# Ledger of designs, part 64: VH-VL binders against q9umr5

Target 1, 268 residues: q9umr5
Amino acid sequence: SYKPVIVVHGLFDSSYSFRHLLEYINETHPGTVVTVLDLFDGRESLRPLWEQVQGFREAVVPIMAKAPQGVHLICYSQGGLVCRALLSVMDDHNVDSFISLSSPQMGQYGDTDYLKWLFPTSMRSNLYRICYSPWGQEFSICNYWHDPHHDDLYLNASSFLALINGERDHPNATVWRKNFLRVGHLVLIGGPDDGVITPWQSSFFGFYDANETVLEMEEQLVYLRDSFGLKTLLARGAIVRCPMAGISHTAWHSNRTLYETCIEPWLS
Below, E stands for the ipSAE of ESMFold2; O stands for the ipSAE of OpenDDE; V2 stands for 0.75 times the mean of E and O plus 0.25 times the DockQ between their complexes.

## First folded at step 3 (VH-VL)

Design ga25 (framework fv_mavrilimumab; at its last look DockQ between E and O 0.02; V2 from the best seeds 0.00; counts 0 for: pae E 5.9 > 2, placed apart)
Fold by OpenDDE, look of step 4:
Structure ga25 (fold): chain C 268 residues (1-268), chain A 123 residues (1-123), chain B 111 residues (1-111)
Amino acid sequence: as target 1 above (268 residues)
Amino acid sequence: QVQLVQSGAEVKKPGASVKVSCKVSGYTLTELSIHWVRQAPGKGLEWMGGFDPEDGETVYAQRFQGRVTMTEDTSTDTAYMELSSLRSEDTAVYYCATQPYDILTGRYPFDYWGQGTMVTVSS
Amino acid sequence: QSVLTQPPSVSGAPGQRVTISCTGSSSNIGAGYDVSWYQQLPGTAPKLLIYGNSNRPSGVPDRFSGSKSGTSASLAITGLQAEDEADYYCQSYDSSLSGWVFGGGTKLTVL
């Protein structure tokens, strides 16, 4: 039998968003138990990411317990960060494939429709004033806001991304790294035509420098310092990068070609 | 997984009203939007209206404004479309269809359709 | 009469490639709104065939493909089969009408 698949949604999503993915999995891997976690749907996805991590942890623990041979995680958009944090705090997870589906793994810095909706009077260049405040960090989107022009504020105020990245020192950094390294494979999926994840390379742990030049994963301090295990995972051949063009952000979970190329191989 | 079951065929006189129901199963009405599309015999598809996530309200095609009312009962997962002041030109198969709910970019197509309800308007 | 313009009919022999065009304007396809395609078999409800200009839902063979350029879109069917005989409709959103719009439909005949 196939290992169970657990799906974690993104910002403003519901279980309905993954109807096509479920169909793909059922067709190609009949009998697979797929669970789309129905937590923090819609507007509730704006709640702090650590709160979400706790909720999702409570939901996945029973599933993992019933699957001693392991499970697969498919985590979409914001959900990819939730899952990474989840795997960092769980010392007993049994995740084989962690599939990060178009997730802002190195953060977000862009004017998107999400930002316009949440902060209609604020532009990207001024959002740091809100996001790096105590009340701003009560919103999930601010938990992974990464302003390359205000790195000091990011490092000191980010209550989520800076911590799971190990960019800010904390007592659990070593343990979190150890826990995260329990994953069998880290599958990174994204592409240049996403239109939401900014920069799109964030899905591959790339991000802006102070001049807004995009640097690759291997050029990032988190990699160079192996702060949460990226360098170690790469060295053991556990990181899979699957870029694909021509796919918009809302279509990553509903594209057959993408599924066959980037997702299906890691569900076996 | 998603199924839409519509009410049965209707025969109406000109000037009367018709109310078509659409019961959703597999998912709840809180997870998706319902739109209505009709098709006159031998003719093409015509959008009548549905929930617009961008506007945050039900939007009707201009042609039907004032004559059509779309409602839903979340307790029974049933959507309704009522068309009043019926004319012979309103003779058509009426379809309900699902649209993914998205408050930001909810411009998705209609991925699941009901079986259709034939409404005949004749003297 | 329809906001989106389609040819009323197209035909092809089994195994051939056929293309159905969908012409819009600056207020719909040209405004950047995605194009979807529906297949309607005789006596049945429409079925989503293509969405987001080029994406296929589950169960749709890869011999169906969609593309968009400028104010127009196109549906291509390769390896034409008898079961492909149906009506095909394109769909988009129109900002000037603040609503969804369909093409007039194209009857595909397999010779």
Scores: ipSAE 0.075, ipTM 0.663, lowest interface PAE 3.2, mean pLDDT 92
Fold by ESMFold2, look of step 4:
Structure ga25 (fold): chain C 268 residues (1-268), chain A 123 residues (1-123), chain B 111 residues (1-111)
Amino acid sequence: as target 1 above (268 residues)
Amino acid sequence: QVQLVQSGAEVKKPGASVKVSCKVSGYTLTELSIHWVRQAPGKGLEWMGGFDPEDGETVYAQRFQGRVTMTEDTSTDTAYMELSSLRSEDTAVYYCATQPYDILTGRYPFDYWGQGTMVTVSS
Amino acid sequence: QSVLTQPPSVSGAPGQRVTISCTGSSSNIGAGYDVSWYQQLPGTAPKLLIYGNSNRPSGVPDRFSGSKSGTSASLAITGLQAEDEADYYCQSYDSSLSGWVFGGGTKLTVL
């Protein structure tokens, strides 16, 4: 009776990371078919996001075809950007709930342990020199790097985020918006103690202005212009915001209270 | 290089307990998960339980719940598995194995194994 | 609850190819969990042969290969050699049992 659930992991992740989430679903919604897509694990999660979108699309198509009543997506961290792109490029998706679990939906502008490992001599103020180059755009992290102090470089060089946000003109923008709007609900999850997503409000489509003041979703140009459908979704009552404090970035899929409050109600 | 050295063979009576040790060298227990796997004569491998570093807890397979206790002594890098209320069907070779925790690989195989400890349960 | 099923035995002549299957369910392999394979030579501890469905640790020849599809996994051995005669076990995680599960094992005989 429950719709199948597809789980898409994040940067430096694997299917095993979600074992507790799968346990919670099995306990509260017995019989639900849950698939954690076992692609681009570990270091392979650094591959360009469009390559990941292509691979995940191929994996998702047969699952959706077998479930004509619809499916749910639970997409964690970087995986939430992959899933949003999937919803845009798939003319025939049947996703009811898109659950975005601490994803940098408006981008990332913060130093992290993973960035320190990959670029140990760089800080966020100069990463734009690397990320907004053709070579830098071959790394997934740079595909959603969003430097609020170099917005013209971001708009010109971003091969992924600026396109799926409709911030840069391209011939598919109208059809991608139409496809994205087919989703039943967009469930946004994140919180101030995440420690990785910067600003953490990126998980709710908030982001820095040029003074590093966080503007909420409704103050963003992409919302005001309805570039990919956020304003339409909100007016439809299809956006659910579920913030929760006290959860670190690696714990979102292993916290029972978070699951019961923010995820379970949307797994019809 | 990681090495696991287990305690010697044991003979026990039904109803007794056995405690098998597993000395780890090359890494510390704070960097690795230890799991226990047994193999009855002529039979396959059976996972008994192990420490999960993400949860900070030991998880036991259901058929051993209530009879098995797995502990560690980090000062000597030695893991222990104690099985109580022994039965004849508990006659097996008991292995300890490491499970790496590496955020960069995302992989969780049982990569290094001890030599095994034969436990015989008979009258 | 869920068990990984392997054929009890497989045989092949030297130089030939053999395949060992591992069939799971929606709570283990079908949930997206990785499959590992172990080789156990007579009288020895198991040794990791394949991890992450298809990766070989250092020292394992490339004539051993693994794959996963749907709820099943497969180990293929090409260029079969006498020293490949062993027991082979698949392994995965199972969400219903909240624990690790092994297949029943496959005895490979080299004729």
Scores: ipSAE 0.157, ipTM 0.696, lowest interface PAE 5.9, mean pLDDT 89
Fold by ESMFold2-Fast, scan of step 3:
Structure ga25 (fold): chain C 268 residues (1-268), chain A 123 residues (1-123), chain B 111 residues (1-111)
Amino acid sequence: as target 1 above (268 residues)
Amino acid sequence: QVQLVQSGAEVKKPGASVKVSCKVSGYTLTELSIHWVRQAPGKGLEWMGGFDPEDGETVYAQRFQGRVTMTEDTSTDTAYMELSSLRSEDTAVYYCATQPYDILTGRYPFDYWGQGTMVTVSS
Amino acid sequence: QSVLTQPPSVSGAPGQRVTISCTGSSSNIGAGYDVSWYQQLPGTAPKLLIYGNSNRPSGVPDRFSGSKSGTSASLAITGLQAEDEADYYCQSYDSSLSGWVFGGGTKLTVL
């Protein structure tokens, strides 16, 4: 009866991290088939995002094929970027609700413990030197590093985010846009107390300008040019924004109030 | 080298309670999650509960809710499992096992096990 | 009954291949939770044999391998040896029970 739900995890996550989310879904939508994709767990989440997209694609194809009425995606943190790419590269996806849980949709520009673990002597102001190298682009977190003070380097070197956002030219851009636009609803979730996603408004397609002032989605060139369909989706009434304060980065998939407010309504 | 040493065998009457200990060596309890698993004679393994480090709390299997309490003394690196209102069906070997806090693998197996404690419930 | 279903026994001759199945449901293996396998020799505690569906801990011979597909998992033992005679248990997490679950166990006999 209910559409099946596919869950894509984030950085240093595994299927076990989503046990509370699955419990909430079972309580409110009993009988829903929920599959957490058991791929790129733990340290393997650092693999290049295009590699992850290919692996997750192979896993979602049979699930989508068995659900002609459609499926829902719940994609957490960097997993939201994987899902963005999946929706663009799949000519035949049947996704109804794409629920993005605190994902850096316009990129990341902030010091985090994960970044310090990988690059302990680097500050956010200097990380562009590593991330925008060919070696750095072999790490998932560098695939969405977006330094607002070196936007020229981001546009030239980003092998993932700049391409899926339509900020760089790509021969497949037109078909990627057409594919992405098939999504029923784009549900954006995030909040100021996340503590990892910087700026937190990146989860809503907002981002820093060169002076580190946040510009919201409607002021972004990506939106204004409708590069991959955000303006079209918003005009269609297909974008939902659900900000919530008081939730830290690792709590988005285990907070009952958030689930009931931002996720549950889009699983029907 | 991680080693788990459990307390000795117990014989109890129905209605009594039993408290089994598990002393951890080679690692500290603050770095590990301890789980308890039992096995009735000639039967399979049954999970009873354990500490969930992501939630910061102990989780018990539904069947044992209200009857089992799992505690830890970090000063002595000793975990405890207390089972109350004992029935003849509680006759089993009780094992403690470690589960790593391993963010790098994203996998949470029960990687080290104690030798087991036989608890016999009979009148 | 155990939440994960295993055959109660399997047997093979030395040098042969045996496979032990572990059948789950949509609330455990089907939900995407990984599978671990444990070997229990008579009178001893279980020992971790396979974790994360297919990974071997240090000291486990490569003749042991694991796989997962759909709602089921499988343990394969090639080049069967007399010392492999033991009980084998699969394990996963179950969302409907909010807890860890084990298979009923399979006694492997080396003929």
Scores: ipSAE 0.738, ipTM 0.880, lowest interface PAE 1.5, mean pLDDT 92
ESMFold2 (binder alone), look of step 4: mean pLDDT 89; pTM 0.926

Design ga26 (framework fv_mavrilimumab; at its last look DockQ between E and O 0.66; V2 from the best seeds 0.00; counts 0 for: pae E 5.1 > 2)
Fold by ESMFold2-Fast, scan of step 3:
Structure ga26 (fold): chain C 268 residues (1-268), chain A 123 residues (1-123), chain B 111 residues (1-111)
Amino acid sequence: as target 1 above (268 residues)
Amino acid sequence: QVQLVQSGAEVKKPGASVKVSCKVSGYTLTELSIHWVRQAPGKGLEWMGGFDPEDGETVYAQRFQGRVTMTEDTSTDTAYMELSSLRSEDTAVYYCATQWYDILTGRYPFDYWGQGTMVTVSS
Amino acid sequence: QSVLTQPPSVSGAPGQRVTISCTGSSSNIGAGYDVSWYQQLPGTAPKLLIYGNSNRPSGVPDRFSGSKSGTSASLAITGLQAEDEADYYCQSYDSSLSGWVFGGGTKLTVL
């Protein structure tokens, strides 16, 4: 029988958004118990990410307890960051495959319709003024806003991403790294036509330098210093990179070819 | 102020087809997803199908595949549901309903409903 | 047989509380899909009463509330009024059927 799958959605999402993903899983792995966590849906997805991590943690504990052989996580967009933190704060998680579906793992720096809806007059160049305030850090999107032109403010003000990436020191960093390294596989998915995640390489731990030139994962200090275990996972053969062109941000969970190529192989 | 106005009652013989209309006012069909739900006398609600805006396609319930066709005329803001090969068991009130993405909750409720169209299938 | 199971009837006196259950399975409510509730007065079309498990549309009194846990959902009505006599339907999405599903309906009688 197959390990249960837990799905964590993203910004302004709900369970219904994953109906095609569940259909694909049922076709290829019949009998799999799939649970989309129906928490922090819609506007509630704007709540601070640490609050979301706590809520999702409470929801996954009983599911993991009932599955001694392990579980798989599929975490979409912002949900991938929630799952990053979840795996770090749980001393006892039994996650085999962590499938990160177009998640801004190194942060976001791009103008999107979501940003325009929340902050209509803001542009990416001036959003740092709002996001790196105490008020701004009460919004999930600001918890992973990473302005490459104000990296000092990001490092000092980010209450979430800078901490889980080990970019700023935290007393729990060693424990978080140990816990994260318990994961069986880290499957990274993303692509150039996403249109929302900027830069798209953030889904693969790449990001802009101060000149907005993308540096890939292996050139990042967090990788080179092995701050939370990326270098160790790569050496262990546990990181899978699966880029795909032609897929927009809202289509990652509803594209059959993407599912068959990047997700299906990791659902034992 | 979304309003859904459906066509009048129909009486059909077994084997015939029926086409029910749903006129939308207050919004345009390009802004809404229309779904069709029926209710046999004294029975519960049964979803027949509707437009899925993420897929850009109309999805039909498995039971009605091959017998139902749902179309829209955006020039008149009118949605249609045609059911063929009618049986006595198809006697029901047929409702159209709007589904809108509510960004505040991330939900897809069936917000507004038409008044219903009684279709009677008898010999 | 309906995919979502509701009691056929419930009853209560004016001013009392009544609860209507909606029991699903791992392919619908258990898979994480949200639940909506519809009120149908005799001879009328259904009206959206609750959506997204617990959200009320504008104009629905706060004495109507919804909740979801595991594979089941519940509609609670407090301060019952004669006007609440109606049929109540739960609704969710089912991944095995690739479609929307309704409960069999519950007739509420106010004594």
Scores: ipSAE 0.721, ipTM 0.877, lowest interface PAE 1.6, mean pLDDT 92
Fold by ESMFold2, look of step 4:
Structure ga26 (fold): chain C 268 residues (1-268), chain A 123 residues (1-123), chain B 111 residues (1-111)
Amino acid sequence: as target 1 above (268 residues)
Amino acid sequence: QVQLVQSGAEVKKPGASVKVSCKVSGYTLTELSIHWVRQAPGKGLEWMGGFDPEDGETVYAQRFQGRVTMTEDTSTDTAYMELSSLRSEDTAVYYCATQWYDILTGRYPFDYWGQGTMVTVSS
Amino acid sequence: QSVLTQPPSVSGAPGQRVTISCTGSSSNIGAGYDVSWYQQLPGTAPKLLIYGNSNRPSGVPDRFSGSKSGTSASLAITGLQAEDEADYYCQSYDSSLSGWVFGGGTKLTVL
């Protein structure tokens, strides 16, 4: 009776990390078919996001075909960007709830252990030199790197985020917006104690201006121009914002209170 | 250098308890997770429980809940599994195994195993 | 009663390719959980062969390979050798049981 749930993981992640989330779903919604897509695990999660979108698209098509009444997406961290791109490129998706679990939806501008591992001599202020190059765009982290101090380089070099945000003209912008707007609900989850997503408001489509002041979703140009449908979704009552303090980046999918408050209500 | 050395074979009567030890060398118990797996003669492997590093606590397989206790003595790097109310079906070899988290793959393989401890339950 | 189903036996001649299947359900392999494989020689503890569906630990020959599709997984052994005669077990996690599960085991005989 419950719609199938598809889970898309984040950077350097595995299906096992989601075991508690799957257990919560089994307890509250018995009989729900839940699939954690086990593609691009570990180091493969560094592959360009468009390659990941292509692979995940192939994996979700048969699941969606078997569920004509619809499916739900739960997409964690980097996985939330993969899922948003899926909703844009799939003319035939049947997603009811898109649950974005602490995802850098407006990009990332913060140092992480993974960035230090990849680029050990770099800080966030100089990573634009690497990320906004053809070589840098071969890494997923750079596909959503969003340096607020180098906006011209971001807009010109981003092969992923600037496109799915509609920040750069491209021939598919109208179709992608139409496809994205077919989603039933957009559920945005995140919080100030995440510790990885920077700014954490990126999970709610907020981001830095040039002075590193966070502008909320409704102050963003992509919202005001409705470039991919955020303004339309909000006016439709389809955007749910569920912030929660006290949760670190790796704990979003293993906190029962978060599940009960922010996720369970949307798993019809 | 990781080595797991288990205590010797045990013969027990029905209704008794058994406590099997697993001494770790090459690592400390604070650095790795110990799981327990048993194997009845001629049968397959059965997970009993262990420490889960993501949970930060010991979890038990539901079929053993209430009969099994797993403890650790970090001062001696020794893990223990105690099974109570023994029955003939508990006759098995009991293994300890390490669980390790690989950040590059995000996997939790059981990669080092003790030699096994035979526990025989007979009247 | 294993949660994961394996054939009880398989055989092959030296040099042949053999495969061992592992069939699960929507609460384990079908939920997206990884599969590991273990080799157990007679009278010895299990040895890890494959983890994360297809990764080989150091020291395992590359003639051993693993794959996963849907609710099933497969271990392939190419260039079969006499030393490969053993029992083989698959393993995954199961959300309904909240725990690790093993297949029933497959005895490989080298003819």
Scores: ipSAE 0.277, ipTM 0.718, lowest interface PAE 5.1, mean pLDDT 90
Fold by OpenDDE, look of step 4:
Structure ga26 (fold): chain C 268 residues (1-268), chain A 123 residues (1-123), chain B 111 residues (1-111)
Amino acid sequence: as target 1 above (268 residues)
Amino acid sequence: QVQLVQSGAEVKKPGASVKVSCKVSGYTLTELSIHWVRQAPGKGLEWMGGFDPEDGETVYAQRFQGRVTMTEDTSTDTAYMELSSLRSEDTAVYYCATQWYDILTGRYPFDYWGQGTMVTVSS
Amino acid sequence: QSVLTQPPSVSGAPGQRVTISCTGSSSNIGAGYDVSWYQQLPGTAPKLLIYGNSNRPSGVPDRFSGSKSGTSASLAITGLQAEDEADYYCQSYDSSLSGWVFGGGTKLTVL
């Protein structure tokens, strides 16, 4: 039998958004138990990410307990960060494949429709004034806002991304790294035509330097220092990078070709 | 706000076709996703199909594939449902409804129903 | 017969609490798809009562609440009133059918 699949949605998502993915899984892997976690849907997805991590943890624990052979995680957009944090705080997870589906793994720094909706009068160049405030960090989007021009504020004010990345020292960094390294495979999916994740390379742990030049994963300090285990995972062949062009952000979970190429191989 | 006004009752012979209309007002048809649901006398609700804005096309329930056609006239803000090869089991009240909502906007779902159209199929 | 299973009828006295169950499968409720509830008064079209498992549209009293767990959902009505007498339908999406599905309906009688 196939290992159970747990799906974690993104910002403003619902389970309906994953109807195609579920159909694809059912077709190609009949009998697979797929659970789209129905937590923090819609506007509730704006709640602090640590709160979401706790909620999702409570939901996945019983699923994992019933699947001693292991489970697969498919985590979309913002959900990819939630899942990474989840795997960092859980010392007993049994995740085989962690599939990060177009997630801003190294953060977000770009004007998007989401930002315009939440902060209609703010531009990306000034959003640090809001996001790196105490009340700003009460919004999920600000929890992974990564302003390359205000690194000091990011490192000191980011209550989520800077911590799970091990960029700011904290007493749980070593344990979180150990926990995350329990994953069998880290599958990173994204592409240049996403239109939301900015830069799109963030889905592959690439990101801007101080001059807004995009550097790849291997050039990032979190990799070089192996702060949360990326270097170790790469060394053991546990990281899979699957870039695909021609896919918009809202289509990653519904594209058949993407599923067959980047997702299906890791659901066995 | 949103009003759905359906065409009048129909009486058809087995094997015939029926076409029910649903006129939208308050909002334009292009702003709404129209679905069709029927209810046999004394029975439950059955979804027949509707427009899916994410797919950009009309989706039909498998049971009615090849027998139902849903169309829209945006110039008159009118949606149509045509059911062919009618059977006695197709006797029901047919509703048009706006049941789709987009969570990405954080808005409450639109859920308005027409008054229903009784279709009777008898020999 | 219906993809989602509901009890044919439930009853309660005014002021009481009643619950209506909706049992699905791994391809709909069990897969995590949202459940909606509709109220249909005699001789009228259905009305949205609950969406997204537990959300109430404007105008729906807080006496109505929805929940979901596993492959099942539940509609709870507290402080039962005479005007609550109606048919109630649950709705979800089914991945195996690639379509929306309804429960068989539950007739609520207020004694």
Scores: ipSAE 0.021, ipTM 0.603, lowest interface PAE 4.9, mean pLDDT 92
ESMFold2 (binder alone), look of step 4: mean pLDDT 88; pTM 0.920

Design ga27 (framework fv_mavrilimumab)
Fold by ESMFold2-Fast, scan of step 3:
Structure ga27 (fold): chain C 268 residues (1-268), chain A 123 residues (1-123), chain B 111 residues (1-111)
Amino acid sequence: as target 1 above (268 residues)
Amino acid sequence: QVQLVQSGAEVKKPGASVKVSCKVSGYTLTELSIHWVRQAPGKGLEWMGGFDPEDGETVYAQRFQGRVTMTEDTSTDTAYMELSSLRSEDTAVYYCATQYYYILTGRYPFDYWGQGTMVTVSS
Amino acid sequence: QSVLTQPPSVSGAPGQRVTISCTGSSSNIGAGYDVSWYQQLPGTAPKLLIYGNSNRPSGVPDRFSGSKSGTSASLAITGLQAEDEADYYCQSYDSSLSGWVFGGGTKLTVL
């Protein structure tokens, strides 16, 4: 009688990547119905995040409707941003635990081999020229590119992250906040050895200031203004932080110790 | 172009072991995962196990655990499957197959197959 | 029995459309794992025909198509030809077994 689990994958990923996670869940919570959403796999993960949100929304609606006691979300990497938007745009979601596996919740600003696959001639210092163009915003990675040295461009050009974080005004912001606050638990997972998410504290709503000094969640304007409900959730005791060292970006969904420590306790 | 060439047919007595080889050309073994699938005469395909490129470890199907060992020699681009304690019901064609990550679609098919090795277990 | 269920045989006349089903469960196709299809001509090794539910490798004619819905998948062959006589196998991953699984196979006969 465990609540169903819905898994949302990351950049250049697919359902097969989560086979170990499903194995762990089956061992500790036998009978749990787990669905890895088989949408926007591989190169399709580069499509604009609002397009992905629409497609994943259509997929989760029937699953949530069949589970009146609620569901859990496990959302990996870029998938954590999809889930952030799902919780905001859905007036009727019944999510208990939202488990965010190493997701760049405040954005990404780093040179990695994964990002160079898409923009091989660009450095992090000049990627803003591409990402904050209309063409660049047609790529998912640019939807959460957050250059701390060009914050004015990020605030004006980001079609996704700046809006869901309440960093730029949107007509639906009040409703999005109300919807997000219906979540039972926000479980944040990440660590210093990830190697892709930069800064790694982005997984915990921390991020660079203009001097590339990391400011933690409680020092962020989005938290202080309670733009989408983080301060309210923290006051309710609904935010769980589970950092773990020694885990690389592609290993968050396949490490047994991480699963037992950070994920298993939140799957009722 | 990727080609998989397997060792020749084997005839073994019950209780013996057999070791089948699979030589990879066209790609290096370090770029591919090799899986082993068998097929008894007139029967369907049965997965035995293979290397997982994400984890860097071998995974064996439950029913073969304890009897099968899969190894790779990257210096010769050759994969091996050894099956011990042979029984007459182990008579089958044994195939090696590559599994490669297709980045455009995010998929892991068994995309190239060896020609098969017939292993006959008889007394 | 096989974890993925296929009909043991299907038949059709040249030029017709045939469909081969592959029925799984919540631990494989239903869990979101994709389906691949393999064609095995008499006396030969299996050949990848469809991967990732609906994708064709280079060299596979567009007469072959795949689809997936819920816990099941289907392979459709249009414009049936004599050379299509073969055994067809579906394949997916199963989380309960922690391994790859094949369907029991379907013998296609062109009448």
Scores: ipSAE 0.428, ipTM 0.784, lowest interface PAE 3.7, mean pLDDT 91

